# Designs tried in a protein design chat: VHH binders against Uncharacterized protein C6orf62 (C6orf62). Part 17

Target 1, 229 residues: Uncharacterized protein C6orf62 (C6orf62), of Homo sapiens (Human) (q9gzu0)
Amino acid sequence: MGDPNSRKKQALNRLRAQLRKKKESLADQFDFKMYIAFVFKEKKKKSALFEVSEVIPVMTNNYEENILKGVRDSSYSLESSLELLQKDVVQLHAPRYQSMRRDVIGCTQEMDFILWPRNDIEKIVCLLFSRWKESDEPFRPVQAKFEFHHGDYEKQFLHVLSRKDKTGIVVNNPNQSVFLFIDRQHLQTPKNKATIFKLCSICLYLPQEQLTHWAVGTIEDHLRPYMPE
Short names: E, the ipSAE of ESMFold2; O, the ipSAE of OpenDDE; V2, 0.75 times the mean of E and O plus 0.25 times the DockQ between their complexes.

## First folded at step 8 (VHH; framework vhh_nb_b201)

Design t2 (from b09 with Y27F T50Y; at its last look DockQ between E and O 0.01; V2 from the best seeds 0.00; counts 0 for: pae E 13.3 > 2, grease 27 > 24.2, SAP .673 > .668, placed apart)
Fold by OpenDDE, look of step 8:
Structure t2 (fold): chain B 229 residues (1-229), chain A 124 residues (1-124)
Amino acid sequence: as target 1 above (229 residues)
Amino acid sequence: QVQLQESGGGLVQAGGSLRLSCAASGFTFSSYYMGWYRQAPGKEREFVAYITSGGSTYYADSVKGRFTISRDNAKNTVYLQMNSLKPEDTAVYYCARGGDTAMYLPWEDYFDYWGQGTQVTVSS
């Protein structure tokens, strides 16, 4: 009889296989919470913290043809797509998010969504929490790091600036765990034309095996570094 | 052509129940996630519930325990049973088809097709 960890892994694999037959993923068995923090370069400036309205899990292998089509349409890179298809990865989509700032009336200011040409952001941090569905247990932090540094997405923005035909852009961090869906907008002022990149949505990539890998601490514990004093 | 048509909306008193239906056509219904959204006057569209192709469900916290999403693949229909309705549930309710992947639909919600909506009004 294998060690307890091996048995657990086998049980999860069986569950995954069953779910696949139903065109479902292991991620469908979880509730998720997600937070997005925009960390500023200025240390005195408090991070902008947002709560995702809903997290939608999608199994990549169920959409191979569509992913490849997207590559053909130059929406995202072939290399990233191939890697994704070769891995047992779940996509966690965050289509909407709201500000957690108490001092801000309303959901979100436009400035919160603009990623370029501003340079005051150091990095984007996504915090993912989950629990088994229908569980009375608290949400637990998923033991994965989701960060996207300014330098990394700016390089990609600059690369696409010369391309006039694309309004939508997808950029990813080096480890391909965070994907940003960006809308390119042209603003015309009486004096100048400016291009801006606005964040539309975020998608996290997580190996399915990591869905049950939780870190220690509460949501509050993990949000504390990003919360206003 | 993908089509979604909602029905079942109307006026109901607080504490009452309604059942919404969404008839789908123009695609392989059984292969797609389906969902419900709602939009109240002056507010942004908000998520209500979705159901996977396999039948797993997910609900917004605000409707959990009161609303039930289901589907009949033979009829190409998704349903939203709404119980214990509250005035704050007043909104236009929209049926939506889940997209293949947000990677292909970067500027859209995860759901890629929407119905015209059905009005639900809950009186106090």
Scores: ipSAE 0.006, ipTM 0.218, lowest interface PAE 12.4, mean pLDDT 81
Fold by ESMFold2, look of step 8:
Structure t2 (fold): chain B 229 residues (1-229), chain A 124 residues (1-124)
Amino acid sequence: as target 1 above (229 residues)
Amino acid sequence: QVQLQESGGGLVQAGGSLRLSCAASGFTFSSYYMGWYRQAPGKEREFVAYITSGGSTYYADSVKGRFTISRDNAKNTVYLQMNSLKPEDTAVYYCARGGDTAMYLPWEDYFDYWGQGTQVTVSS
């Protein structure tokens, strides 16, 4: 009882129980900011960095209803999505993001981003920050790792390529914290026939108990390795 | 100038084997993904096998377990070993270059270099 960590864990568990009775997730008590960095293999090349315009939390028990409403007209693999509904996680969707590159006239439309075929990206890194909702406090980095290495998603794309019966897919990194919603397109020209995999949106999976675990530093501190200048 | 030259096609009886080769020049071969595609008369080109710059391989279901793609970056060559051939494998086989560091081209140009093709004919 006198252990400060034990008291915090017990208080968190009581809050979670109350939120479950109201059909709410713990995530609804937080504001989020998210950034997406595409890290290139060449160490001297700065990352392509994007700011997510709106982070949409989706409760595990409302996955099918909320994701269908939030990501309309997409064709997901329902089989892989159903396995995720059995876990106690908060889903944080990033359906829209804007380049942080100031010399491009801004566009608020969805970004076309081809993930395959290409060989210049090392990994995708998502940076997640949170604060208690309606707080005046600055955003703090969530203590969780959101990385998806190129080799891990390429293997999944190549598997789908050989199956040729899929149009939209969801792929995840090995520890199931980053999910990529991918459109498989067949490009047919008079000259050539090609297949590409285009990124539509990203979803982060975060265990609910991680929502109160923050790392040290500011947004600026954590963005600095990925900044374009 | 980019060139892809296929060889090793021919006539073979069902159950036989052939090994196709594709010699590449005019580009940094080791940086590109390479593939084999085939086109039977009156049909669209279809995927056969694909090998990444890192050596990972994938196959169409119709050839899995019978065909093996490989590459030799020292010789700038990609290979397709075809075993247990069936009459439905009869087609012109094309070597194709995919994958590129410069990903800002329109996707219509991603697979812009193809060989002339080599005929594979499997008799029953």
Scores: ipSAE 0.000, ipTM 0.209, lowest interface PAE 13.3, mean pLDDT 72
ESMFold2 (binder alone), look of step 8: mean pLDDT 83; pTM 0.837

Design t3 (at its last look DockQ between E and O 0.05; V2 from the best seeds 0.00; counts 0 for: pae E 9.4 > 2, placed apart)
Fold by OpenDDE, look of step 8:
Structure t3 (fold): chain B 229 residues (1-229), chain A 122 residues (1-122)
Amino acid sequence: as target 1 above (229 residues)
Amino acid sequence: QVQLQESGGGLVQAGGSLRLSCAASGFTFSSYYMGWYRQAPGKEREFVATITSGGSTYYADSVKGRFTISRDNAKNTVYLQMNSLKPEDTAVYYCARDTYEDSGTLTYFDYWGQGTQVTVSS
């Protein structure tokens, strides 16, 4: 008799097989919520918290050609791409996000967040929640860590500064769980030309087997550390 | 096996200079971006400088104009010349293999050495 984890894995595999026959993915069986927190180095500074308007699950195998094209165009790494294609991974796309500031009435505007040049951000934290579709259950936190530290994306920004022809940039954290889609803009000032990198969208990578791995607590419990006092 | 070994750290007075070295082995050194990072006590690791396979250099704003990164491909070594050191520069400095570049394709890596301590006294 296999250990409980093995049994769960087998059950999940059976479900996946059934869904595949229906041309559905396991990820399609879930509703998702996502939040993005920009944590600042200054401890007294409140995190900037955003809610994702819509989370879009995507099976990577369906986009093999696009992924490979991106690699050829040097938009993102070959290694990450190969891993994505070879592994059973779900992409969770966050195309837009809006501020969750409670102290400002009407602060629901979608915005692009400037990531560079600035040094005040410690890290980006993404919080993912899910539930079974058509379930009356509350959203549960997905038991996965999605963090992108400043040092890790800054070095990648610096690497692309010399590449003038690339406007769309994708950067990823070391463990390849968080991908940032970046827009590079050139600003002309009276004194000089400045380059800025803006966050346009985020994509989280999650192994399919982790879709049913939930932590304890509510959305509010998990957002609390990032909420304004 | 990829190996990175830092050296050259130590105690220096403010305004002084140090030169760090990182000896690399176990990979085609000339094909990779090499970089330096640092971590101060109780703080997060931060980017310091990187040098591309082609020799282009990039720096964090905090060290720009004071630090110089260079490489010797014949010796499989990357260097960090640190001038005008400040107490704020006190940290463990890590050498890193940053990026592989082949035919325009970039792959990002995060391999680190053991680090070398740099202490700048006021």
Scores: ipSAE 0.013, ipTM 0.277, lowest interface PAE 8.6, mean pLDDT 81
Fold by ESMFold2, look of step 8:
Structure t3 (fold): chain B 229 residues (1-229), chain A 122 residues (1-122)
Amino acid sequence: as target 1 above (229 residues)
Amino acid sequence: QVQLQESGGGLVQAGGSLRLSCAASGFTFSSYYMGWYRQAPGKEREFVATITSGGSTYYADSVKGRFTISRDNAKNTVYLQMNSLKPEDTAVYYCARDTYEDSGTLTYFDYWGQGTQVTVSS
């Protein structure tokens, strides 16, 4: 009958059938917004908050090679990586962002955030919002948690430090929903030599079905904990 | 002034033990991660061990099970207990303080000690 929820479910199923016929992913039918918060350990310090300039649904083999590099570096298991490659998973790549601080205005840039050595970050939080492409609907938060706690990625970085000739690495959080693309840099001045792990890109992994499972609230509601006072 | 002073190096036979100390001053020691690095002649400086402000420890594969990093926040001191030493462990060992920047921009390690020589004879 004409139940609104039943109509939406039927429309979604028809769209999935159409996409399989055209060999396209469901993600191509959505607009995305993503924000990245670097949450500090100090409770009174507001997060470093960034807006991703373009969320790129990525299905190419280039990202499979990045996953395989992470396995070679022992950042995550081969079995877990093969399972992800076989699943109907949406990969949402975020290579560029801009700061939402008022004193850093107007510059979209490649990610250039030092994650190590530093000891003031509690976790990285990614906030993902979606809507049907070409719809009049507002963006709604995808009902999924994208968090990567400091201890989880630092442990992987410290393991990588024992390895030679690895300039690019990929690490993942325990539930394999957030992948960090890391560049290892060697800095040298006349006085000092240092190793830095720099975040260059984030990729979110989630089942395609999750794209229409939305939590309650607006972008503003979900950003408020991370916004400057 | 930030100061890091290593001590405890020396000459030891293979299979022996040494304990390195690093006395820190001029900063809030308990808030920083501390680490040990080493540099053998003609080689690049390499990671040995790190200890977080919360006391969690991490090691290079080459020293796991043989070396133990620890800290004493009351004495502003970080230690490296080195057991079952091998000739390959011969190097200058450096105590290091983490660098960081609130904005996440590129920085380098801001302080290293002068280093202490460890020589392991076969």
Scores: ipSAE 0.011, ipTM 0.310, lowest interface PAE 9.4, mean pLDDT 75
ESMFold2 (binder alone), look of step 8: mean pLDDT 83; pTM 0.839

Design t4 (at its last look DockQ between E and O 0.02; V2 from the best seeds 0.00; counts 0 for: pae E 18.2 > 2, placed apart)
Fold by OpenDDE, look of step 8:
Structure t4 (fold): chain B 229 residues (1-229), chain A 123 residues (1-123)
Amino acid sequence: as target 1 above (229 residues)
Amino acid sequence: QVQLQESGGGLVQAGGSLRLSCAASGFTFSSYYMGWYRQAPGKEREFVAWITSGGSTYYADSVKGRFTISRDNAKNTVYLQMNSLKPEDTAVYYCARDTYTEGSYTLTYFDYWGQGTQVTVSS
């Protein structure tokens, strides 16, 4: 009958198959919470913590045509796209986020976060929590790492800096678990023109099989390192 | 001219360790992702690991937990520390430089390769 992990996997596969017959996805069976922490290089500076207003799960296979179109338009590589399609990945979209600062009300709720040319950020950390729908249980941390280091997305920014034809940019971390949707803007001053990259939204990629892989601890436990004093 | 030169390969017993080095020249090393590939006899070249300019790393599943990729920008060198080597790790190991494709956000394009260094793991 296999080892316990194999049995769990089989059970999950059966569930997925059943859901598929109902035109439902496994991801649709969960509620999600997501937080975004901007960790600064300066250790004395507390992280900027944001809460995602809504997490939208999207199955990659449902958007195969769009993904392939992106490849044709040279927005995505064929290799990365195929890899994503093969991994049976759920996309967790975070279209909007708001500051968790208690002392800041209103003006920060829908702010685009400037990622460049600032260099004070060490990394972006996304914390994902989930629970079964209709469950009264607390949200549990999804056992996956979602980090995007400054050096990694800066390189990509610099690469597209010379391009004039694109305002929307998508960058991803090395393991392709975090995708940042970026808006490029030009700021004109009387003396010069500056280019900035603003974070518009985030998308996390998670293998569907990991949807039921939870770590221990509460939301508060996991947010604690990033919480403002 | 872009040049990559691997070194550090050799014969090692199973369970042993090796450290590969790749000396780079002819380009701004610190601005590029670097990677390692390997090709075993009769097999296709396969990905092993790569490291970003920012120092983030990615590994093939087959080497996770055993291999560590690192870089020294001051020396224009990328390293592959290989621990707990297995006979199946026997291959020619190649160093590679990453390059972006215009319009793509994908980070895993490689345009230059070294000549390779032989790693043989005996039982």
Scores: ipSAE 0.012, ipTM 0.263, lowest interface PAE 7.9, mean pLDDT 81
Fold by ESMFold2, look of step 8:
Structure t4 (fold): chain B 229 residues (1-229), chain A 123 residues (1-123)
Amino acid sequence: as target 1 above (229 residues)
Amino acid sequence: QVQLQESGGGLVQAGGSLRLSCAASGFTFSSYYMGWYRQAPGKEREFVAWITSGGSTYYADSVKGRFTISRDNAKNTVYLQMNSLKPEDTAVYYCARDTYTEGSYTLTYFDYWGQGTQVTVSS
């Protein structure tokens, strides 16, 4: 019998060998569900909760090629291989989402969600769930925090106002787990000028090793704080 | 009719101080967010400072620690205290009203701007 650390290392080696044979990333082995909650400052007001219609996992690093090259060249130790896996990140894109309120039922649609200027939002919370692909197991919450507090993104928006006119802007929370893709618009009339920042999409960054680590609870358990009355 | 009137601009030597005032009329001042912007010759307007209806303040990095925005709801006035002025602070300074009110769900933008007041900082 092996100890837990040795068993985990051996399991990772076997998975890595299988991925090399198929030329697939670790993220390709999972199904995802994601929810987005806009938490209001007023404690009595329930969050605006959205379900992401499709979570699109992307590996932008040359993850597979780097690992395969290192193994073939015998340039990686076991410790170095674990470090490379830990350094690679999965980008989880949420380009489309729909409200979970009944009065917005009808379709998945692009949302014209203005983040600034406004003062009623406390934070954005993303809830991420995963399971092994082709499994009938229930989705389990990924053991990671995805929160972007109002003050953190508003500060970045205020800073951007002093820059040259650019359409697309990306801002991130302090621990770099949530990225907001923002459209900057200028509303200009003969006497007035105004700037707004609209949320276009959200991307979550997740270290690949976290894909196999789940927190306790169900989707319902983790959604409950954000559900409508 | 909404009106914003800036005052307090002028010529000052580097390291000096100025206080800008913006007198507001024609609306419920205490409900609105207010801001200061500036435009240097040949450059785009840039954000300087912003104050919410509740008194929270925000500053551009270039002025943080040197400039202080404040408001007096009894006098319907927004102030910008500018200390340790640099030649790079030379610009026309504008006071602006944000259309955002607490609890609004409508699109927000700055709908009224003052006439502007010139600040010139000499080396």
Scores: ipSAE 0.000, ipTM 0.116, lowest interface PAE 18.2, mean pLDDT 73
ESMFold2 (binder alone), look of step 8: mean pLDDT 83; pTM 0.837

Design t5 (from b09, 13 letters changed; at its last look DockQ between E and O 0.05; V2 from the best seeds 0.00; counts 0 for: pae E 17.1 > 2, unsure alone 62.9 < 65, placed apart)
Fold by OpenDDE, look of step 8:
Structure t5 (fold): chain B 229 residues (1-229), chain A 124 residues (1-124)
Amino acid sequence: as target 1 above (229 residues)
Amino acid sequence: QVQLQESGGGLVQAGGSLRLSCAASGFTFSSYYMGWYRQAPGKEREFVAYITSGGSTYYADSVKGRFTISRDNAKNTVYLQMNSLKPEDTAVYYCARDSYTYDSGETLTYFDYWGQGTQVTVSS
């Protein structure tokens, strides 16, 4: 008989197999909450914290054609795509987010966030929480790190900047856990014609086995470092 | 106090070259984007080029391939090498520093501090 971790893994595998027979996924058995924090380089500045309106779990195998299309369109590499398709990963889509700052006008509105050109962001941090569906228990933090540093997505933006034919782009962090869906816009200002990249949506990639790996603490505990005073 | 001071402007013949410099002080230079703008007589100020803190560059279409922006963080200086100058490049050139937009992320003002400018005149 295997160690406790091995037994847990086996139990989850059995559950997954059962769900597959029902055309359901393990991810569908959870409720999710997600928050997005834009951490600034200036330490005196509080992070911009947003709550995701809805988290949508998607299995990668259901979107194989779309992923391959993205490769054909040069949105992401073939190598990374193949790796993703071979992995048992759940995609957690965050299509829209709202500001949690009550002191800011319009904080109740869904809004896009300008990521470029600007130099004040250090990194994007996504906090994911989940619980079993129909549970009365509080949401628990998923034990995974979702960070995207400024330097990493800027390099990708600049690479795409020369390609005038694309309005929507997808960039990912080095460990392929955070995907940013970006809208490129050309704005005429009194100073110049400026190209800007706006964050439209985020997708987190999580191995399915990690869906039941929770850290300690409450949502409030984990948001505290990013909360406005 | 943030200060930007341009230098290197002057009179040149068409096809000639100039190198502009902008000395910065009063802030952590290496942490900011730096840019160049220009304003011709009777026209609005227009974007020329910017360089990120990491050294990445972006140019207006009108100057692409002819101008090069660079920076020396040790000297707190940003440069604009201008080659193959044309009469239409005649303008006052201004150095600029980027601004922070952290509340909503919707601010479209990317530069907030400006130098006094340096005159560049290209004769036919």
Scores: ipSAE 0.061, ipTM 0.507, lowest interface PAE 3.8, mean pLDDT 83
Fold by ESMFold2, look of step 8:
Structure t5 (fold): chain B 229 residues (1-229), chain A 124 residues (1-124)
Amino acid sequence: as target 1 above (229 residues)
Amino acid sequence: QVQLQESGGGLVQAGGSLRLSCAASGFTFSSYYMGWYRQAPGKEREFVAYITSGGSTYYADSVKGRFTISRDNAKNTVYLQMNSLKPEDTAVYYCARDSYTYDSGETLTYFDYWGQGTQVTVSS
């Protein structure tokens, strides 16, 4: 009784049942493709651009608990976050990516991008594309904005620095469309010990009503500003 | 060679004040964010105060209203004015340059540039 493996199995079985029940949701009728650009402040420096290896759509899950914890550790309104969680929203999880640099072999990896302490990033831009499943048509850009400016997430990181958060934290942009799952790590050198905040996963919140609303242009058109040489 | 040297620590009575200084050399000081951190025995280093290259300041909740961080770019020095000190402020205080050198966002390469620390002890 109280066996950790038994509790994990029970939680997994409940999740699997819920996912099967929801297999007929509108979001289940789409394929997704996502790219992530880390835009540098220096205009001559090309963005670090990544393709997400697998976009994982989730409609109901335990992200609610993690998001609520992150909101309580920040200055953002709990009421606004709860309103978003109560909507019919697709949560688009992106835990792994591969670099789009020409000189790097395209190997997928866990998301492992240091966001703080640093001052060279302007913003994170997520580019989301979708199409109907089983269609032969190209992916089209979803009509939604997914940007998270450095100043907005840095403020949230600074609020939590003195707190003893041994688990990851979740922070969101002002319009609550981008959620960053952050791991606090301690790096040690022979001289010093430092805290860093490292991005482990991105989740995009997309109301299901927007799944059939596309902006103009191709993937190439929308990636061009961020493409490395 | 990057160097950070803290000074101004010592023993102080509760309710008293101290001013910490951190002299920096070996880098373009005005371009970097600077911070103060502290470490009590048996605990991990924790954030105290932070000042951006543009002069914006941020503080841990435990020190807001009592501590003030400032910088003098002409003297390559960052300061921490500590007022209304409490016994729980007792720690080794470190100044730090809070920027890392990163390789195009794919792989990171960095040095941690922290001072050797200065002891602040607040008697009850």
Scores: ipSAE 0.000, ipTM 0.228, lowest interface PAE 12.8, mean pLDDT 73
ESMFold2 (binder alone), look of step 8: mean pLDDT 81; pTM 0.821
ESMFold2, look of step 10: ipSAE 0.000; ipTM 0.125
ESMFold2 (binder alone), look of step 10: mean pLDDT 80; pTM 0.816
OpenDDE, look of step 10: ipSAE 0.017; ipTM 0.373

Design t6 (from b09 with Y27F T50W G98D G99S T101E W107S; at its last look DockQ between E and O 0.01; V2 from the best seeds 0.00; counts 0 for: pae E 16.1 > 2, placed apart)
Fold by ESMFold2, look of step 8:
Structure t6 (fold): chain B 229 residues (1-229), chain A 124 residues (1-124)
Amino acid sequence: as target 1 above (229 residues)
Amino acid sequence: QVQLQESGGGLVQAGGSLRLSCAASGFTFSSYYMGWYRQAPGKEREFVAWITSGGSTYYADSVKGRFTISRDNAKNTVYLQMNSLKPEDTAVYYCARDSDEAMYLPSEDYFDYWGQGTQVTVSS
């Protein structure tokens, strides 16, 4: 029993726990590193850059039961969940991260990031690196672009605002490579009620073919544009 | 050279009102989220109120309905209007700037600059 928002958050946490359980999959042949940059519109301000502490790979055939269970628990809308089930991709889930700022304690925390109402973010950029499991070779950037521009997810949030929806939502960027798992919360103030959209998890979609296609450069080369002051 | 300077504290009777100000300098104020925290003697610092760059607000349950946070980006100032004050509100009140990293919920760990504090004392 309990508050609907608390039940919704617990249902989302259960889905995240189910997805952490690895199934036998092609992705089990790789180690992954992932970084998430929240790029600000202000050109002088460096991105908020995070390292994902645990990248959880899931194949679609292992994913179907977990997604259907999440829908039964009312974690996601049916429409968004059906889109996830009909793709033959490796899903790379990022539930926890730590800051890469030098002046922060560097603790790992749950991904819990307010995306709206704010207007200072230009886009979310995810940087994915892989190597063969148990290899001594360096991590190499996966040849794929993972960007989700503010306008694209805000448009989807605005559609949601016109509906009384008690489930979590999933939104995706136009090329369907980045999926954001969103919790809709209502905060009460003396003057008005405020609705926020809070990021609870990010999932990258990577076709199986791309698992072994790497771009040039090192982690440092690709992180440099986003490194904090 | 980030600086935060609180003012407006003092002694007030229970049920009274007080308005705190925090003058900010050394950064692009309009781009940052700002917050108020307080610390009573012998207790840990606790969250009071938070305001986004866009003006959305969030309050601790203990002050909800009595306190109002606001900002004036033209004056680089954040305010805390405190009404219906109680003796339990007695504390040093600190203004804080949210860090460059995004903040999911108000968290002391993500506030990177703090003011000197201003004493608020509510007599019974």
Scores: ipSAE 0.000, ipTM 0.124, lowest interface PAE 16.1, mean pLDDT 72
Fold by OpenDDE, look of step 8:
Formats: C-alpha cells, sequence, structure tokens
Structure t6 (fold): chain B 229 residues (1-229), chain A 124 residues (1-124)
C-alpha cells in the first residue's frame, strides 16, 4: 500500500476523473477567498490590505490554446507555460480587489494599485482561503505561500520599459506562484514624461493536488499581521 | 571586470553536507540574480538553483529540499548549502550571474558570467 500522500493523490485523481465525466473540474468544487497585502519596507507602516471581490478558478489544461497564444504574443515565457500545462495547475484569478480600510473614503471601490515607480513596498502577499462548496464550514487557509518581492517584479518592469510595444504585461515571481497583470501608463507632466505600472489583477497558481491542503487557523488569524489600524 | 570565484567544493560521503561559496566582484552584486549550475562528467550542464536580487529562490526538482541558495550582499557572496548529498550530485558546480535580460524562469541563456567552477565529489 502506498504512503498516505500517495493514497490521497490517487483518491483525488479518481474524483477528478469522475468530475470530468460531469464536465466539472476539481477546482469548481471549492469556494475561494483571497486577500492581497502590500507589505511596506518601513516596519512601522501597516500593510495595505485588500479583499478580492471574486476568485475565479481555472484549470490550465482547459485553456491550453490560450496559454500558448500568450506565449506567442510574448506575454509570458514558453518554459513557464509548459510547466503549468504539464502540472495541470489551478489558476486562481483575482480580477479586482477592494481596500479593507474602513476609515478611508472610497475604500469599498475597486482600484488599481501603483507598483512602480515606488520603492516603499517590500513584497506582495496573497492569502488564499477555500472550502468545499455547499459546506457550512469556515474557510480554511490554503497551505501555500504566495509572495512576490519588490526586487523581483521591479527587475521585470525595468526590462519592459525598454520595450515600446507592450501596454499590458504579465510578471511572475520566481517560483511561478504569483502572476501580476500590469498596466503600463504614460503620464505627461509639464517637465517630463513618466511611466507608471499599475496592478490590474492577480493570478495565483496552485497545483491541483494542493486544493485540499489546508493550514490551521481562521481567516482573521492569518490576516491579523496585515490588518490596518 | 566581472569576476566570480567558487569555493568550498571537495570530497564528501553520501549523506554528507557541503557549503559552496561564490565571491563576486566587478559589479553591483545586490542588483543581480545569482545562480548555481552543475556539470557532471559526460553530461550537459544543468540548472541547480537561483536567487533573485530580492532574495527569492528557485530550485531544480532534483535538489529541492536538500539544497539552499542564499546570498550576502554585504560580502558580495552567494552560497549553496548542500545537504543529504548523493553520488549523483557529483559534478563541477558553477556560479553564474544573471543578465538584465532575464524575465521569467532561470535559463542558462540568461546568465552572462560564470565562475571557473568547483569540484564536488560524493562518494558512496
Amino acid sequence: as target 1 above (229 residues)
Amino acid sequence: QVQLQESGGGLVQAGGSLRLSCAASGFTFSSYYMGWYRQAPGKEREFVAWITSGGSTYYADSVKGRFTISRDNAKNTVYLQMNSLKPEDTAVYYCARDSDEAMYLPSEDYFDYWGQGTQVTVSS
């Protein structure tokens, strides 16, 4: 008999096979919540915390052609795309997010977040929670780390600056778990032209086998370190 | 002039540990991604690990959980802690500097400078 992890994997594979017959995916069997924290370099400064309005799960194999098209359009790398397709990764799309700060006027509005040029952000942290659909149980934290450090996405931004033809860009963290969809904008000032990069949306990549891997604690427990005053 | 110098290689028994160092000079170390590659006899050079300027890391599947890449920007040094070494880890290990052209996953093509390498031999 295989080890417990192997057995679990096999069980999930069987479930997936059954769902496929119903034209459903494993990811579709879950409800998701997602939060985005912008952690600042200054330790005294509280993180900017946002709640994602809706998390949309997508299985990569269902979008193979679109992924390959994106590669052809130089939106993302072939290597990363092939890896994703091979691993049958769940994409968790976060198209929009809202501020968790209740003391700020307009905090309930969806907004883009400027990532560059600025040097005060240490990293972006995404917190993912899930539960089985139709469950009365609380959301549980998905046991995965989603972080994108400033140095990592800045390097990619600087590289894109040299290219004139791209308005929308996608950058990813080194382990390809966090993808940032970025809008490049040019601002004309009386003195100069400035370029800014705005975060439009986020996509988390999660191996499908990790959909049932949960850590302990509540949403609040995990958000506490990032909660605004 | 950009220079990379590896050290710390040697002979070790299976299950043992080694720590490789790569001393960098001639450029702003903290601004660059750094990586380790290895080449075994009769095989092509393969990726081992890389570390970004921001400190994020990426590993080859073959070394995940056993190797740790780190950096000390104050010392202009990148390290490779190798634990639970196996005979198949025997190779010349190379330190590499990432070029500014690197965008996504690490590729050998994205590294523009290499060290001379340090031999790691793992005996059975």
Scores: ipSAE 0.020, ipTM 0.270, lowest interface PAE 7.2, mean pLDDT 82
ESMFold2 (binder alone), look of step 8: mean pLDDT 83; pTM 0.841

